VH-VL binders against UPF0111 protein PH0637. Designs and how they scored, part 9

Target 1, 226 residues: UPF0111 protein PH0637, of Pyrococcus horikoshii (o58371)
Amino acid sequence: MIKMQVWKKLFAKSPFKPLIRHAEVVVQTVETLEKALDSWARGDYENMKEYAKKVDDLEDIADKIKSELRDSITSKLLMPVQRTDILEYLHMQDKIADAAEDTAKWLLIKRNLDSIPNDIKDIILKMGKESIKAAKLVYEAIKQLDNVLESGFAEKEIKKEYKIIKQIEEVESKIDGLDSKLMEIVFTSELDWKDGLYILNIARTLSNISDKAKDTAERIRVLMNK

## First folded at step 21 (VH-VL)

Design g3 (from f8 with light chain D31E)
Fold by ESMFold2, fold request of step 22:
Structure g3 (fold): chain C 226 residues (1-226), chain A 122 residues (1-122), chain B 107 residues (1-107)
Amino acid sequence: as target 1 above (226 residues)
Amino acid sequence: QVQLVQSGAEVKKPGASVKVSCETSGYTFTDYGISWVRQAPGHGLEWMGWISAYNGRTNYAQKLQGRVTMTTDTSTSTAYMELRSLRSDDTAVYYCARTSYKPGDWVRFDYWGQGTLVTVSS
Amino acid sequence: DIQMTQSPSSVSASVGDRVTITCRASQRISEYLAWFQHKPGKAPKLLIYKASTLESGVPSRFSGSGSGTDFTLTISSLQPEDFATYYCQQYNYYPYTFGQGTRLEIK
């Protein structure tokens, strides 16, 4: 744990800089999940397990940072934005890491993947890559929001922000399409019912990552309208 | 240059075993797997199974039910296939093939050994 | 096990001809199909993977198409070196089964 009041110093510089720091850990979490997914698809349970443990550790760090930020916020330090708006954003952004950990937990459930066909593995991996892309775009979005504030809400910087938000929404829409395709494959295939449930739950948790990224992007719209 | 060189032809009696080697060069052995494919006279190709050179994980065709063992030796970049309890219908040319097994590049047999004739005869 | 059925079993053709070989899977395999060329005394050679992707170094006269259960290998203008046996292989489900082969002979 950090004993210094570094968070209060960052809030004094900008209401968004501490959120950027939290987002950095969220990106590390989803990047580590990508490695777990790659190992999972190859049937390398032991390496997948090690990456899944690292996802859990990083999610704990993100949760700790969230708690420290919540304890460090005062309304006086956050003008022109309100404390409640910052906390709502932080809650949604932290849920991205939570959803990534949920995916990692599901990967651990099954040790032998020989019964899972390669087309299903590839769709899961594509969903994972898109979900991780969505989370990385959230990081870009909160950084760009700081640029919007620094510019005094210049229209050029606001347009850049809306472009990032649109990209997040496009990625979430793409994942919805992949999820629908996966459901069709699972329900029309010869998979054992336990394997079907396992795969669909992994897909649900990956969709949750992008859903929370989209929710976080909506919170940026709220923060930008100050 | 990627190259797979197999051991020479073998003649065996029914009930014996055979171990075919596949020595590889020109690439990082532990980044890939090795599949074994055979062709009996007058028949098509038959996938026997594979082994990962990365971690030794295997998957064998059900037909070979406990008769086959695939191994690797990373110090010599060599894969081995042992077929036990040989029967006359195991007479075939046995091939090794380098096998990609990673996301987006599943099961690509891009380089093959020359083949090893195994004849099972009294 | 997924059965892979090739058609025709044999075809006679002349240099310059266009030849089409089909392969049908007993279950859906999406695009996880490869085509191989096999000549007597040589190792099999990968031509096409992922149903339609040409392997590096394979002449452009070879092409593949299809998805799901039905797949096609096309050789546009046959060359003397193309007379061989051709195999499809699915790699979606273990075991990664081959078709029975199609022998392409000179007429």
Scores: ipSAE 0.697, ipTM 0.873, lowest interface PAE 1.0, mean pLDDT 90
Fold by OpenDDE, last read:
Parts: C-alpha cells; structure tokens; sequence
Structure g3 (fold): chain C 226 residues (1-226), chain A 122 residues (1-122), chain B 107 residues (1-107)
C-alpha cells in the first residue's frame, strides 16, 4: 500500500490525483467482475468463483485506499477544493466497487445455471459490459477533472468533462432499459421464483453499479460549479 | 476445414450398449462443445445432450438420463457417446455436431458428422 | 419442455416458387431459434440461427424472421437442390427441442 506521505504529496499537487488512483482500482474491480460474469454465463463455476474472490480482494484494496485518503486530507492541507467535497466524491466512487462486490456475491449463490435460459444470460452479460463502460468513464471523468483544474478551468477542458458526464448518463440509461427488458422476460417466463429472485438480484446489483457511476458524475458537476 | 467424422454403423441386441465416436479436426477442440442428435426412422430430429470439450460439463435430455454418457478426449480431439440398455426404439441415425457455447454465439450446430446408424434388433 | 410446431408438415412446390414455413414455440424463446435443412443420407445443415442470421455459405434466397413464439423460414426462389426436410430448433431452454419437420417435395 501507498504510504501516507505519498498521498499528502499527491494532494499537494492536486486534490484529484489521489482520487484517480482510487478510481483505477475501482475500474479493475468492475473489469474483474466482467470476467466473472463471462465465466458465470458459460457455466464455469470454478473460474467464476476465482474471479469473484478477486473482486472481493480488489474492493478491499479500494476501501483501504479510501481510508488512507480520508486520513490524509486534513484541515491544514491547502487545497482549491473543500475537504468535504472530496470526501463525498470519494465515497460515491467507492460505492461503484461495493456494488460490483455485491454482484459477485450473488453469482456465487447458484452453481448450476441449466435452468436459466440463454436470453436472460445474454441480458445479464450486456448489463455487465455496460457497467464496465460506466466505471471506465468515471475514471476518465476524474482524470479530466484534474485537467480542468490544471488548465485553470479552461472552457475547452470543461466542455470535455461535460461530454464524459453525458456519456455516463447514457450508459446508465441503457442499463435501465436492459433491466426493464429483463424484468419483463422474468415475469412472463416459466422460470421458478427461486431462479427469478436470483436473476433479479444480479440485475439489481449490476444496475446499482451504473447508478453509483452516475452519482459520482453528479459529484463532479458539483465540484465544477464551486 | 472443420470436419467431424463418426464411427461406422452398429448392430446391437436389446440390452446391449453402443459407443459412437466423433473425431474432429480443423479447429481448436476445447473451444467448443459437442452435441448429439438422433433421428429414428420416420421421425424427426431429437436432441440427446451435449458436452463441453473445455471442462467436460454435460447436459443430457431427461429421457436418456441414466442411459447416456458423453465424453471427450482432448488428446485425440474425439467425442464419444455411449448409450446403454438399448431397446428397439433406440434404432436411429446418430449425429454429432460442433456446438458453440460462448456468450453471443450460443448453441450453434454449425458442423455435423456424417451420422452413424445404430440398429437394435433381436 | 418447449414444444415446437411447424406448419405445414409437407408442402409441394415447383422450382422458382416462393416457399414459407412457419414454426411456433409453446412459450417465448426470444430469438434463440435455428433452421436446419436435412436431406436423406446427409447430415443436417444449419441455415439460420438467432432467428434471422444467415449461416455462412448459405444462399441468400434463404431468410428467417420472427421473435418470441412465431418464426418463419422463407425460400424466395426454390432451387432443385432445396427439396428436403426442414427443421426449426429452439436453444433458449434445456432440453433443446426440434419441430416435427416440414417436408418440401417437388410438385
């Protein structure tokens, strides 16, 4: 893990650079979940289990980083951004990894997926792919925010940031559409309710990834307007 | 070129077992599965089950549960289907087919063996 | 199990004719439907998968449409080599099931 002194040095350069480091781990968490979902859909429980464990480990790392960053941000630190705003952003960004972990936990519940139809599996996989896009966009957004600050809030850089935020919103909307479609299929199928509950919870937790990504983007909006 | 070559015709007595082979070539064996489909005289196609050549996972038709066993040999890129306790209504042409099982390309029987006639008669 | 019902069971047609075969599933199977051509003494041949995607190497006169429960195979202009039995297959649910087949014979 990175030493506290290193975090302080980074904060001295920019209030966003440490957040970028945290975002990198968040992206890795969601990418690993994507691999877990792929194995899941193929019925490869053993590999899925391994990836799920890795998701859990990465989430733990993200939590540790979050904790270290919280401890590094003191009232004595001179920053162009308020401490509370940074912490609120960090909290939302971390929830993306938490949501991914929740999804991974659900994947472990059922070993045999033969009772789950392929159309449902495909929708879940699509949701997973969009989720990783959302996380990656958040990563790009926080990097761009650092550029905005470095440029002295140049209009060109601000426009780029808003473009990324818009993309996050579009991805979230797409996931919502997939979720609605999935619900319709589940409730109109002959799927037993145990399997239905299983699938719906996977979908719920996946959707939560993009929701938290959107929330994170909103926090960026707030930061840009202060 | 993708090819699936099956073993020759079999004649069996009721109660006996038959094992049909399906030798594959022209692709990475472990990237796909093998499905088995049969056709009895005067009837349509019937799915029997499939096996993943990657991890050996199988799914059999319930009608054949307990009597059918599908296996693969990765060293020879060959799939096997054993049917036990044969009866007259098992008389059919048996086909193996390459089966995709990856997301976005589910269960596509794109290449088939030439078929194996299994006759069950007293 | 999902029941697949084809219509008609048999059809007589001439070269150049437009032929349509339908397949109905007992419940919704989305787009997870395939069409096969089967000639006596030959292996079945995949024509269409995912309801409407033409398999590589299959002539463009073959087309598939539909989603949910109702599906259609169309041969726009029948050729001499097209006389065979055609099967639909669902692969959304285990066990995978075939229709009873449609025999296309020469008039």
Amino acid sequence: as target 1 above (226 residues)
Amino acid sequence: QVQLVQSGAEVKKPGASVKVSCETSGYTFTDYGISWVRQAPGHGLEWMGWISAYNGRTNYAQKLQGRVTMTTDTSTSTAYMELRSLRSDDTAVYYCARTSYKPGDWVRFDYWGQGTLVTVSS
Amino acid sequence: DIQMTQSPSSVSASVGDRVTITCRASQRISEYLAWFQHKPGKAPKLLIYKASTLESGVPSRFSGSGSGTDFTLTISSLQPEDFATYYCQQYNYYPYTFGQGTRLEIK
Scores: ipSAE 0.875, ipTM 0.941, lowest interface PAE 0.5, mean pLDDT 94
Fold by ESMFold2, fold request of step 22:
Structure g3 (fold): chain C 226 residues (1-226), chain A 122 residues (1-122), chain B 107 residues (1-107)
Amino acid sequence: as target 1 above (226 residues)
Amino acid sequence: QVQLVQSGAEVKKPGASVKVSCETSGYTFTDYGISWVRQAPGHGLEWMGWISAYNGRTNYAQKLQGRVTMTTDTSTSTAYMELRSLRSDDTAVYYCARTSYKPGDWVRFDYWGQGTLVTVSS
Amino acid sequence: DIQMTQSPSSVSASVGDRVTITCRASQRISEYLAWFQHKPGKAPKLLIYKASTLESGVPSRFSGSGSGTDFTLTISSLQPEDFATYYCQQYNYYPYTFGQGTRLEIK
């Protein structure tokens, strides 16, 4: 109840300010995942496990905020954008944190990484770094959307928004390229099938982070056309 | 000034054990690992394994699995390699080498100890 | 284990000559290869890592190239101090195996 009142006050200031608060937690989630990935690659299972638990906790917080925001949006709220567009954006933004948790869960499965070659570890870490960049760009994009609203949809501010969206698309494309390279290495190397499956699933969850970041950016285009 | 100083030469009988020390200085010991490399007379270099001074994790060459133990003592910045059940073909010069082990800088052996001759004879 | 095969096993060359040494991995190792110089009575010295990156303090006459399975060390103008045995080492897969060595003799 008390939290619902806080969210309703933020919605009254701007339909985008509560989404910015959610995005802050999403960024923390992905930044913590990077620490888990670094520990994973170094063979430091205990620190990786600690960071993976924190990723799970942060994803729980993001999911709880999403639910509270859903409950705070009523037909009595007067907004310059449709409620369904806000809720669809929130859903996609929350899926970024969900994908980060999926990655963390896969990292926990294998305790000993000696069978995983260093070139594969390096590609996974590059994908993680780009996924963090994508999530940070989503945070910048929703903040800039608030600037667009405050300016009354000024052309200058709209152009800045499209530039951020283009950057998200470029990051997603780079992750796709890394994923393709990884797949070729896995299928042309002497890995047993369990290690190959393990690595490709980690890569898939990392790619899903950037895919959801791209989907979130497309929802910003919808919100700007209102 | 990074330095790795190894213990002195050893003469052992078959079936015995040897423990070689590698005392380090001039850098933060826990930021790196230590690899052990040996060279038998008339042969090339052979990687034996390594230990992380950061978290104590090891990997040993399969040929030596079960006979080798690598340890560190963080308080003295010293690494140790123990080779058990010695055979005559374990006669070699044993080197320690500082080993980077992190993303972008995997397994770079930039500084080496002076070597320790271990002779196994009946 | 990944076998690293060096060629040739030995080379005789004169000061000023260009010398090339090759190293072949039994599996793909991307660029995760290092070159070492080893002189009698001394510890090995790192020359090149990541296939082509020159270690700090190593003369520019040394260079490395290659990716995947085939790698080359080149000394562009041989000096008297370059008499040594040269080893390649892969560090993509455990164990981090060395080649058999190439002994370089100055005429």
Scores: ipSAE 0.718, ipTM 0.884, lowest interface PAE 0.9, mean pLDDT 90
Fold by ESMFold2, fold request of step 22:
Structure g3 (fold): chain C 226 residues (1-226), chain A 122 residues (1-122), chain B 107 residues (1-107)
Amino acid sequence: as target 1 above (226 residues)
Amino acid sequence: QVQLVQSGAEVKKPGASVKVSCETSGYTFTDYGISWVRQAPGHGLEWMGWISAYNGRTNYAQKLQGRVTMTTDTSTSTAYMELRSLRSDDTAVYYCARTSYKPGDWVRFDYWGQGTLVTVSS
Amino acid sequence: DIQMTQSPSSVSASVGDRVTITCRASQRISEYLAWFQHKPGKAPKLLIYKASTLESGVPSRFSGSGSGTDFTLTISSLQPEDFATYYCQQYNYYPYTFGQGTRLEIK
């Protein structure tokens, strides 16, 4: 429809500008999740629920933008980058928002957190902070890819891109360490098995945010080489 | 200056109840909680439980559940601890303590009341 | 409930001595351990939280260390005003139990 023409205009300016627009909503989604996590840790269920609802709304917006972008790509649209590469990037970037929504859904499951010890709450918050940092770095990475294209692939701009990608990988590695520590605590503690499952699933969805951020960064390497 | 001022000493008979007040000043009452800690003669400190002044959530030591109620009055910035069905081994000095409860600052008892002696005897 | 076991039950030392007090938890509490000083007729005073973080206004001669289940409080140079009973407290799991105390007597 009318949105299809808007997206076609953006693709004509740069194959990456529509992806930047999608990433802006993904960042809003993860920033809202951060607020939900903070409220969750303090036992503030009502504020956490409000932020979780907003995460769901923002994920819906990201999903709609993804669908509109996918529908706007046609063989008649001339781009300097393969359509399949754009669609693969878009799919992975959208999965960041999906993972954030998954985290929000798990937070809603348990209303009273008294059975969860404070060391576990703090590890979950650290994982959340790093996962959200990774997602925000993806936004910086796609913006920098547009700079690389505009510069005609200047070596200086390519080096900046690889620095951002390395930062994403370092954050993902840190989360792997936190996840390992959390698994050890859960399995060596006297934590009730349902609470253990609850905590490990929250941790899994947080790790998935950073995994998708890393996967998206790997797609940037592909886009930069083509 | 943060200050916690408790109500005066009380003498009670077994089976009665006692309600100790903890009037606070010098900080935003609803940003914190209040813990209650007691010490019986010749014994160490015992955590009884706490209440959040933010949302009224409580957690009581299991030993005391069913006998203790903790409340707050935000209009007077005052916390209360009521202990029912008193026994002689409830004789103790009862303290209130301001309690932080947030990420990175869990359960820090930085300011304390002066203590309230409760004596239970026949 | 997590049991907190302190040792020694009492210690006698001279002004200027280095004193250590230990605290062991019956299960892992990570670093969620506080130390308190309690003098007769006064309210307890927070010295250290998160196992090793010194509370504001507490002299630097006090320090804490440890994680997991084993913790220590150290007074590097004992002063006359340090005569008191010292308690550890875990705050990882409800209920937030105290150790039984260590009485420090100054010779």
Scores: ipSAE 0.696, ipTM 0.875, lowest interface PAE 0.9, mean pLDDT 90

